# VH-VL binders against o13903: the designs that were tried, part 1

No score or structure here was measured in a lab: all are predicted.

Target 1, 240 residues: o13903
Amino acid sequence: MAEVEEKGLLSYYFPGERIPDSIISQDGSIRLGPGLVFQKKDREEEIVVSKAGRLHQTGKNAMLIDSRTKRYIPATNDQVIGQIISRFAEGYRVDIGSAHIAQLNALAFENVTRKSRPNLNVGSLVYARVSLADRDMEPELECFDATTGKAAGYGELKNGYMITGLSLSHCRKLILPKNTLLQTLGSYIPFEIAVGMNGRVWVNSENLSTTVLICTAIRNCEFMSDEEQIKYCKDLIKKL
Below, numbering starts at 1 at the first letter of every chain, in headers, positions and changes, except where a header shows other numbers; antibody chains aren't numbered by Kabat.
ipSAE, averaged over its two directions, is called F for ESMFold2-Fast, E for ESMFold2 and O for OpenDDE. V2 adds 0.75 times the mean of E and O to 0.25 times the DockQ between the complexes of E and O.
Where letters were taken out, [cut] stands.

## First folded at step 1 (VH-VL; framework fv_acimtamig)

Design a1
Fold by ESMFold2-Fast, scan of step 1:
Structure a1 (fold): chain C 240 residues (1-240), chain A 122 residues (1-122), chain B 106 residues (1-106)
Amino acid sequence: as target 1 above (240 residues)
Amino acid sequence: QVQLVQSGAEVKKPGESLKVSCKASGYTFTDYYMHWVRQAPGQGLEWMGIINPSGGSTSYAQKFQGRVTMTRDTSTSTVYMELSSLRSEDTAVYYCARDYYDSSGYEYFDYWGQGTLVTVSS
Amino acid sequence: SYVLTQPSSVSVAPGQTATISCGGHNIGSKSVHWYQQRPGQSPVLVIYDDSDRPSGIPERFSGSNSGNTATLTISGTQAMDEADYYCQVWDSSTVVFGGGTKLTVL
């Protein structure tokens, strides 16, 4: 019965979502800041979100997506979602939202050698474990389980969407084996998920609409009871 | 512009219930969380809980679980805090305070109501 | 449960720098916010996200947060700064306040 609320200013948006016409001023030319782009559909211009974040209006006709995230402080064995920002001879520099840029050695993957190392591009997302965390040094990441040496879900994340700015407490709940929200969604929709203790969650499903639905449910459920989560998910799925 | 206006002071007896209101204006009511915080005479700030005005979802501090209830009315842009089974220790100034609605948990209180003094007579 | 520790009182002479500490286990991993409360008034946000100032708050207010201690610093302290100061964090979907520090300017 929980109705999906129409989004407005200060609402959280995900890539591929359209900004409602009700928010857009018709007084003059609209200026788009980071995270928003004009697109043509059926001879009409629409404004589409290109990065996840909160919608802000800064001037009369100026809009942008604010993707600001609280700075993460790495802890050993945290599972994190990072984005490759540069490559170097021995590996990758990875943004995990921390004060220092993390390092991921090209050999820190299951069954890799110098001849068969992974080839990650700038902008790629990775699911990794923090192997070294020290206040004054760059964190180090590994894409294998510390005990078994196997990938265990770590590695490159493809064809999905990442949400950011989730609280640590929310991520701790999402990673639990019988999380009510994810269990309920998973009973109706097939999807992949990776939960990062750096406040990032990656979701991939069969299509954009389903992925956006899952991301919306994750973002909005933090303070919902188990019963409210179940009702909310059923209502979202009914609208597919 | 942004204002949070709370209901007036109350005098209650032990065992009664308290219901304080907080009317918001100057912004979109459903875009921001609302918290309730109390302060006993001469003591510090004590968090009671949070409500999401958009969905009505709530989360309460463990100390108040079972006797606090937070609700909202979107048609009047008003949040309510009800506290039952009052004791003399519940004598305090009760504040509502606005928080940015982003579900991130890195929230802070940018605007506060003027406070409601509640005296529980022994 | 998570606990924030503040000194109960701090005294400074006018024009001197006041520092108010807020101790918590690994508090550097959290966002710390600071509130000023003058007698008989509602709290006012003076620092958010460790070190950012709201519009209207003088530049003499600053904050830091590292390791197990967050600090509110008030340079050139004035009589009008006499107030109780509270630090605040989010922990496990709950709000935690410090016990408050009474700043006396004399």
Scores: ipSAE 0.000, ipTM 0.419, lowest interface PAE 16.1, mean pLDDT 82

Design a10
Fold by ESMFold2-Fast, scan of step 1:
Structure a10 (fold): chain C 240 residues (1-240), chain A 118 residues (1-118), chain B 106 residues (1-106)
Amino acid sequence: as target 1 above (240 residues)
Amino acid sequence: QVQLVQSGAEVKKPGESLKVSCKASGYTFTSYYMHWVRQAPGQGLEWMGIISPSGGSTSYAQKFQGRVTMTRDTSTSTVYMELSSLRSEDTAVYYCARDLWEGYFDYWGQGTLVTVSS
Amino acid sequence: SYVLTQPSSVSVAPGQTATISCGGHNIGSKSVHWYQQRPGQSPVLVIYDDSDRPSGIPERFSGSNSGNTATLTISGTQAMDEADYYCQVWDSSHVVFGGGTKLTVL
């Protein structure tokens, strides 16, 4: 069930798109929330998206489109997760979910020179700091700490998976030391995590099943109490 | 008929390393967590850490971080706990205990007495 | 670090009700489990999830948990109930045990 969970948890949909059959449980008891409608086409019943947003599944029987996620507005010193969309002579153009495409200079890394610069491919993920944010300009990113000049966890995020569309309040909670959810998961599964203020979280663990489990827990635990988070994580881990 | 059978008593000198085994039978080994708990003579129960037999993932109590290592062998349904740089204060009975995914222990091993003296 | 506090000892006459407390900050929001340990033996689970009994545990054993105190209650206490009793919770990412209570039936 890892493939079905991955598609349901991590997919963003636009109006008119169809929810894949691999995600749909055909129990006859499925409930559709906001953003989803049943529609008949060629004598078959399909689930069609009516508003843009991220697919949210609540148990086996309910799903909706969560359209609460808004376009990211860059702020100086925000930590963000970007995806490389193109390369140019001196660097990279990076999607960070903002109105403008961000710029990342190839020399904006710890101890890099023109002859030892990093080589990021189109589609690669990067953890970066917003170094310049102005309403009328493209944001600029750096992959080093402003004070120390050291990488400090910034740079290419290899392997793993990225969740998008998380609320800023949820991301602020996840970055806190001793976060209950992350400590509970970390007691059972070793993993890497990067939290972006642009509503993106990157997770990497030993295999796809554990990565999907961690992503599911992060997605679904935003409004749970500490006790509910612990119980939910234990229930998820039973399925490993 | 769940059983957790631990290795026999050990006598160690300060500075040596300890490795205790816990062999599980009567259930699906990879479906339950395993914890290690110790008890010094006349003292209470002290949690050392947890291991997932399916993935091999571990988490240790802060007091033992850097000295303890937990591993498993799925082919023999056995969990191991290794403790390094032994001190006299490490003299204790060491238990493995099964976790039914709920954070409590339904079955315990018989215990392994470890005496650290010079 | 989270701390569970138990009395070191409790004494009760045969046939009377014994109560063993387990104090912890906001412990009522956690699930409390109880273990019985006789000298030279491994601990045995007697109560889990505040008040549930495993198969084979006599109905004389019951538990409760609210506010800052969880309680193990043994009604009609028998000589065979003499043992050390430990409460336990899962706190975020680790297991916490109480210091243990020696129950004496005289």
Scores: ipSAE 0.000, ipTM 0.385, lowest interface PAE 21.1, mean pLDDT 81

Design a3
Fold by ESMFold2-Fast, scan of step 1:
Structure a3 (fold): chain C 240 residues (1-240), chain A 119 residues (1-119), chain B 106 residues (1-106)
Amino acid sequence: as target 1 above (240 residues)
Amino acid sequence: QVQLVQSGAEVKKPGESLKVSCKASGYTFTSYYMHWVRQAPGQGLEWMGIINPYGGSTSYAQKFQGRVTMTRDTSTSTVYMELSSLRSEDTAVYYCARDLGYEDYFDYWGQGTLVTVSS
Amino acid sequence: SYVLTQPSSVSVAPGQTATISCGGHNIGDKSVHWYQQRPGQSPVLVIYDDSDRPSGIPERFSGSNSGNTATLTISGTQAMDEADYYCQAWDSYTVVFGGGTKLTVL
């Protein structure tokens, strides 16, 4: 496998970005690995990035996004960020980075019925709770709080960007209510965030440049002290 | 219930082209990849390539690159495999098989299409 | 060019345990799937993701995958299990099959 370079630079992609036609074989003669999905747009097929990372190609016909992720081991009640990789009659098959593909029933959402079920497409992101985690079975997901039955922030993650390959310890720190990094960023930039215990974090803000800044800060601050995180964020924001 | 129904057996001469169909039913056609796998008489399974029915994107095994073309028709839930410049070595049973994604398995297979290439 | 190696044939007596190996470099880092093919029929999935069974496959079928060898195990082998068995894995976004093993139940 080789990394793809754009004008002599390494290519790094965020979820929702399109792979340029210049690096895609005509007529769609290509196999997609993790982090890439085929999507239809205006009766034309395009390749869309589903997780942040660097693009790697194998020969002329295969590519993937390398996010440097170890396999996630699901635990009941973990909050995770999954990507829809396939639909079936009663629900969705979801990539959560585990050894097995997770299942999400189309009715496992607040106040949904067969007539009003969510319209999640291949490549869509969901914030979900692991409802069943058994070593020998596919994990099951739910997009509602187990106690209240309410969405409680679960469901489709629209717009925004996902970073992957974060350590479990980093994600545990990010979810804390007094997290220094997120408080510092939030004092300068309004944004939405979802933290997954499967090493994934989703961020949405008003534009691409601020979202990239937030993702960069989250990725780079894992091993910084609180004081270093504050300084780094201030310096990063001043360069906007 | 899921079914994959393939077109009938064919006899071809060397140099001709082959087109096999595989009609899917019982599931959302565009939610699963479709592969083509062949098996020469008394031999093992040989992967030919994959198609994504959602957009029509394809990827072929290197051995068949330049001779094989895979297409689909979403209105009839049908996948096609064309193989050109046939040789006697192309005599085989050709299967379509359904697949969810990368590192996944073939949960349903068509009944197979016997193609005999002889002069 | 990743290669999966299977023995050409395995023979067992009815009621005994049959084991079919599938060798590949670092195959334990891959997901291995197993298919059964009876004469004149299409392949049928019997094990997926190393060790999981599809609905309708008897409990006597099991699988494992570690290091350089994946194994399909059939306990209490019956005449109906006589078939060719193929292992399958993915490598570099291509599908690789083992050469197949003919299981004979005498």
Scores: ipSAE 0.000, ipTM 0.411, lowest interface PAE 17.8, mean pLDDT 81

Design a4
Fold by ESMFold2-Fast, scan of step 1:
Structure a4 (fold): chain C 240 residues (1-240), chain A 120 residues (1-120), chain B 106 residues (1-106)
Amino acid sequence: as target 1 above (240 residues)
Amino acid sequence: QVQLVQSGAEVKKPGESLKVSCKASGYTFTSYYMHWVRQAPGQGLEWMGIINPSGGSTSYAQKFQGRVTMTRDTSTSTVYMELSSLRSEDTAVYYCARGRITYGDYFDYWGQGTLVTVSS
Amino acid sequence: SYVLTQPSSVSVAPGQTATISCGGHNIGSKSVHWYQQRPGQSPVLVIYQDSKRPSGIPERFSGSNSGNTATLTISGTQAMDEADYYCQVWDSSTVVFGGGTKLTVL
């Protein structure tokens, strides 16, 4: 895609959403980049989103989901959401959106033994703390709280959806206790959330509709006042 | 000041068990990992294993699996290394060393060492 | 099993630069640490994560790591630097040490 001009759309897509036929070129074969897959439903072939992000079209016949707006610069003790990209005997290589691939040792979890070692697969998501952030080296991650040694929510993130490309300032607000947006949503919908300083947020709720609602609210509420956030969430929930 | 103070020298016979202690001070005991490394006379350093003092989790080098056991006592900030079925080739200085669990783990502080002699 | 290869001995005159190599397959992809051990004493960390110095270690100690060789360099070598030097990496959920290099200064 570097050789062809990318055209960004205003549309943001979530996993499971279908790309409208009106966007799809009818004059040739279509090349799908990251975040898009062909899926059969009944007898028709659809293009379905596999990662949250903005749809980018490169010419008429190529498209991808851009889930990354800026490279993350690791800082010690940042909480981050990573994706396992490979496994070794000693641990995992983890994509956290930084210039270097991060390292996560298999022993860097609460109460780990040979028999209880994490069994993270390639593609799994993990919530982790940056334990070492030197600009000349690969970042290192741990899945336990630095002061207590307990998991404290770190570890594998299962059965949820990840949104990416959030600003650092927005993530700093979301992680604070008594965040207005998250408290308002939580009053109506049960959900789990993990907020990463690498611009990633993971959400797990009862179904895709509620997850999409929560992700939409998180994306769109960055510049709203507390009063506006409350009204916006109530209006979104009425559509469920 | 960080200090790791080990138990005194021991003389053992083949077939006996050895238990060495390492008492930590000057830092939060549960915030760092502890490794055990040995060195036979005139030879190099050999890693035996690691313990996480917070959870008590352990991992041992394959050579010592089944013979070594590492434990800790958080109330006394002490780590123990027990090696069973001793042989003459287990004669060595045994060190505890402080580290962290990462791909690039290193040892910033070492105990003074415990000389263990195994002879008939 | 992963193996680190060091020369058994290196000799330098006082004030000259000593270079100690640590060879390993694709060692440049690993973090290399270096320890100094004087007779009858515990090892002391002199370089960690390829090139970083702990507090109290003289600036004449430096390290590098690329390809299949990591190097410990001691510039302006002094008599007090005479010791055994060990390189160390993490591989396959285990710690691997080099065989050690005896540095003689005279």
Scores: ipSAE 0.000, ipTM 0.395, lowest interface PAE 19.4, mean pLDDT 81

Design a5
Fold by ESMFold2-Fast, scan of step 1:
Structure a5 (fold): chain C 240 residues (1-240), chain A 121 residues (1-121), chain B 106 residues (1-106)
Amino acid sequence: as target 1 above (240 residues)
Amino acid sequence: QVQLVQSGAEVKKPGESLKVSCKASGYTFTSYYMHWVRQAPGQGLEWMGIINPRGGSTSYAQKFQGRVTMTRDTSTSTVYMELSSLRSEDTAVYYCARVITYSGRYYFDYWGQGTLVTVSS
Amino acid sequence: SYVLTQPSSVSVAPGQTATISCGGHNIGSKSVHWYQQRPGQSPVLVIYQDSKRPSGIPERFSGSNSGNTATLTISGTQAMDEADYYCQVWDSSTVVFGGGTKLTVL
């Protein structure tokens, strides 16, 4: 038995959040994997999230935060959210959840020159387009629209939070200009969003509570009808 | 639109088992946790436990551990609470309630109408 | 085992302000919710997350939470507000309710 199970209703967590006690086994000893730590608060130990991702529980004795649930296969012109993992003279190595690490040239941005190139840090998030996808080589990314040369929303994603593990079908629906879920949320809460075909969505809003609400709605609404999505979002917003 | 409808009043004998149902409507059943809370005559609210309808995972109050079982049926949008080895002090109104969860901030936004259970010989 | 302490009863004249306290060690670091229960009826959420009102709850209901005491305040109290009031927190592995306060309006 090597099955990793989701035991909570809201399985996606952000750094600093507490794992609800309703999810935690009361049988005693528990092993915490990556993304979770024990911390004392209110004179009792709590399990606190240190990495953004989905909660996975293996049996009753172990749990972890998994920041990637499915391996992405790059396709040319996919919009993706990557995380900078290292720098080199000509650019950046970027994790996009694929088998190979992607490369992003420092000159692959709107209006950039050797003199004015971007300075992305290890750990930074970037919204990029897959410019090259080949089974035998590292994917290549660009942070500009192929036709116009304009940034068009590509580039560094500052602040905010990323959710991972979304299906390709769900991301294809979310990226549409008049997506029902995002229009409904946007009518109540001002926020920024970037949708990646690698199953990642980045959200930035005024505070953590509204960001958690938006991410919860995105994750839970995948199989809902448009009417159900509108109702669910309205119910969530009333509780802010 | 949200409605939680519980099964009707029951009279039980000491030593028997109780099973109360709570049928949810007006929302996506698997998107919210459900709690069970009871209230003995003239007494306060007492929490019994929580169930996640999506996966069926449960957590029970220490006092009821070993006697209570919570289950759900997603095809009928119904949660169940079974309490075994009934005693006279289990006489109470039993409530189901829908919970909102935001990083450990549990509160109950909708409650069922309650099920009166009387345990007497 | 975490304990919430409420007064058993509070009396107030119509139109006056009623305050119901909920005492707990370091309760200001927890999120407090309040429920109203009229005789023979199910509880109704009146305040959540210390100070927020659900849709349909009158503006005269307000809440605060600091240090060792959370407070439910009902301004311009009406006869219809006569009920039992319960505070509630989540502590580590359990839902904890206060013992309840009977509000009498006379």
Scores: ipSAE 0.000, ipTM 0.394, lowest interface PAE 19.7, mean pLDDT 80

Design a6
Fold by ESMFold2-Fast, scan of step 1:
Structure a6 (fold): chain C 240 residues (1-240), chain A 119 residues (1-119), chain B 106 residues (1-106)
Amino acid sequence: as target 1 above (240 residues)
Amino acid sequence: QVQLVQSGAEVKKPGESLKVSCKASGYTFTSYYMHWVRQAPGQGLEWMGIINPSGGSTSYAQKFQGRVTMTRDTSTSTVYMELSSLRSEDTAVYYCARGYRYGKYFDYWGQGTLVTVSS
Amino acid sequence: SYVLTQPSSVSVAPGQTATISCGGHNIGSKSVHWYQQRPGQSPVLVIYQDSKRPSGIPERFSGSNSGNTATLTISGTQAMDEADYYCQVWDSSTVVFGGGTKLTVL
């Protein structure tokens, strides 16, 4: 099956709108993801939208509202930024912006055992590698390099600010060694950065003003030439 | 050449545990799923579950949840399937099978391990 | 839970075309794979993604999938094709097999 054939009809909805009965499976078993809730009206159960976005259907039994135009499709060894949405006995469920919620085993970190496992809270950010990517399965994440077993920058991202909604093309450029934008900014401001192939970038620096500046530069420089990026960054730095 | 070589036949008593191994060679072990499928005598194929050899994450068929455990050892390119609280109806040939991650099909199968559970 | 239905047995004369069906609700929206199992042997993939043949599988094997039925077709059936045939799909996070069809070549 191609992905287009596997996905349900895409339609845009606003909060408070109802999903038409014609879209809903008649066999009755249905799982609602983010942006959809069951509500009762006149003693009938209906599905109501809680967030603006496109209706996305995975198979016959699951649907959610995708609030972003671009849905991330996991690929093995992609570096991604995820947000912990729930915990279970052996690990974490992680939002990476894909159709399915990802899983991160509590033992998938450098030098951890059940006794020394990380303590990640709901809402925490992690930088992780996609270890399993199948379009019909929940993706699996690891917070260590597959070859060395070392953390290699993976793990919890503390403090800082996360940008979302960046194009795959932009993230591919940002992750390259000697990226012009990041080198230019780094020559003026010390900062940490994690680039996710799921259109997310996390930035942390000495203070909020410089973090916001770096995030603004990353958002605005996508379609600029190297020379334009350098000029833009110099102009932004003058406003510090 | 891709090969999946399973451990030898087992005879078990009810209530015991079974552990079958499947050693992979001829490809990058962590780049493909490994599934376990069983077949009772004269019956069809029954899926038991899947393991990701890279991260060790597993997903099991509802029927076996709570009784089955799948693990792997990346240093030996070997996957294991353990089934506990054995009953006579667990008598079957147990197969490991390599799953293509995006195609969702089994391109190579182990030779099978016959497990007989009797008193 | 998703269910695949196959006939228990199909008989065909040598050189004739054998057709094995695999029924499932809206199966045309899923990718169907087919396995051949000879007595005492492991299953062998003969068709994947509805209609594609692995290297080494004779061109007399073909597949189709639309609506509620997927079909495995064996043209010019030979005695060596006598085996059990299983269809398979991936549904959400699980593998579903059909019950199997015993093909007899008489």
Scores: ipSAE 0.000, ipTM 0.409, lowest interface PAE 17.9, mean pLDDT 81

Design a8
Fold by ESMFold2-Fast, scan of step 1:
Structure a8 (fold): chain C 240 residues (1-240), chain A 120 residues (1-120), chain B 106 residues (1-106)
Amino acid sequence: as target 1 above (240 residues)
Amino acid sequence: QVQLVQSGAEVKKPGESLKVSCKASGYTFTSYYMHWVRQAPGQGLEWMGIINPSGGSTSYAQKFQGRVTMTRDTSTSTVYMELSSLRSEDTAVYYCARDFEYGDYAFDYWGQGTLVTVSS
Amino acid sequence: SYVLTQPSSVSVAPGQTATISCGGHNIGSKYVHWYQQRPGQSPVLVIYDDSDRPSGIPERFSGSNSGNTATLTISGTQAMDEADYYCQVWDSYTVVFGGGTKLTVL
């Protein structure tokens, strides 16, 4: 009776998980597509998942994580998680999963100074508010609260992991102040979270195991009742 | 290859309960959501609900809440759909369908269907 | 609740282009999927996420989605394409199907 739950091709992976060596062919070099990166840790090269999704092999030598991408239509004041894809003179071009690439002005941050100014690189994640949404123009983002002008949690998301492909309805529930899942997890594990209306959630905790647990709970609790969510989280934590 | 095999046709009386099974093979059972969809004679497709075979979590269409229950058995790679308090309008072909990994809640593989006739 | 509207029937001559519409409020903001169902058979996914084809579906099948209308297009229509076609979206934890369109190939 095998107790081992072995993940393989077509299995669902979360950010920070390692791809098993048994899947990797040694006949030639493997090419990594989206969602997979080579990482050197403890003098060993390994393949680590950088976004949530299913592992696919295309052709003989290529692998990628396939994350279902829902079409996000930007709406003014939506909170979103974006990824920096390029820099221009005035700021950054940001992927938010919409039809158009969003723009983030370098001055759209609280108390912009030489010392406090974010230095965002390609690949960096930001939590931002949609300040302008028009079908015929690129969306514009701001990293401060519209009323107070304060950061209020907006800005660069350092460390941690982003999960994508969540239903927009699920994200709308997660962002509520009294969300049962997040309150239950937070009573046992210290963590940071940012919920995007564009189907993305960013999580940061003390270690990879707790981050994977939180991501698993977010994914699996989408259709659970409050009582089921509480029980599921307690069971996950007991097995930690 | 992927295959979903459903239980055989049923004849029921009003007020009885129905339980249809769907046995999956050819893929990792716990990695894909499973949906239940029905189709009344000469009518269109009607969604009943979704189950996550990994955790067992479910969500049902409002029309069926209180009457439908979806469960799974991971040891046999089987999902079940129970519908209680049957009425004549529940006469339909019931399908299980696997959630497509590339699509936004699309269905890539369907069971062969189970005809349920409810008559007095 | 969200509603998808399809014409009841569409007729086309062999070799000609068939178009089947799926109307819904702001449907362009949702991913639309299309299924083909022949009499006595289970549905088959022919288009997903507005315009993508599953492996094994002929190139003559294509899709589009903008504004309030999604469209399934079948170019060079063949007798074997005669079937019922259903559009589908995901909305607020619910799957919504169109009423179905019977495609007749003369």
Scores: ipSAE 0.000, ipTM 0.425, lowest interface PAE 15.6, mean pLDDT 83

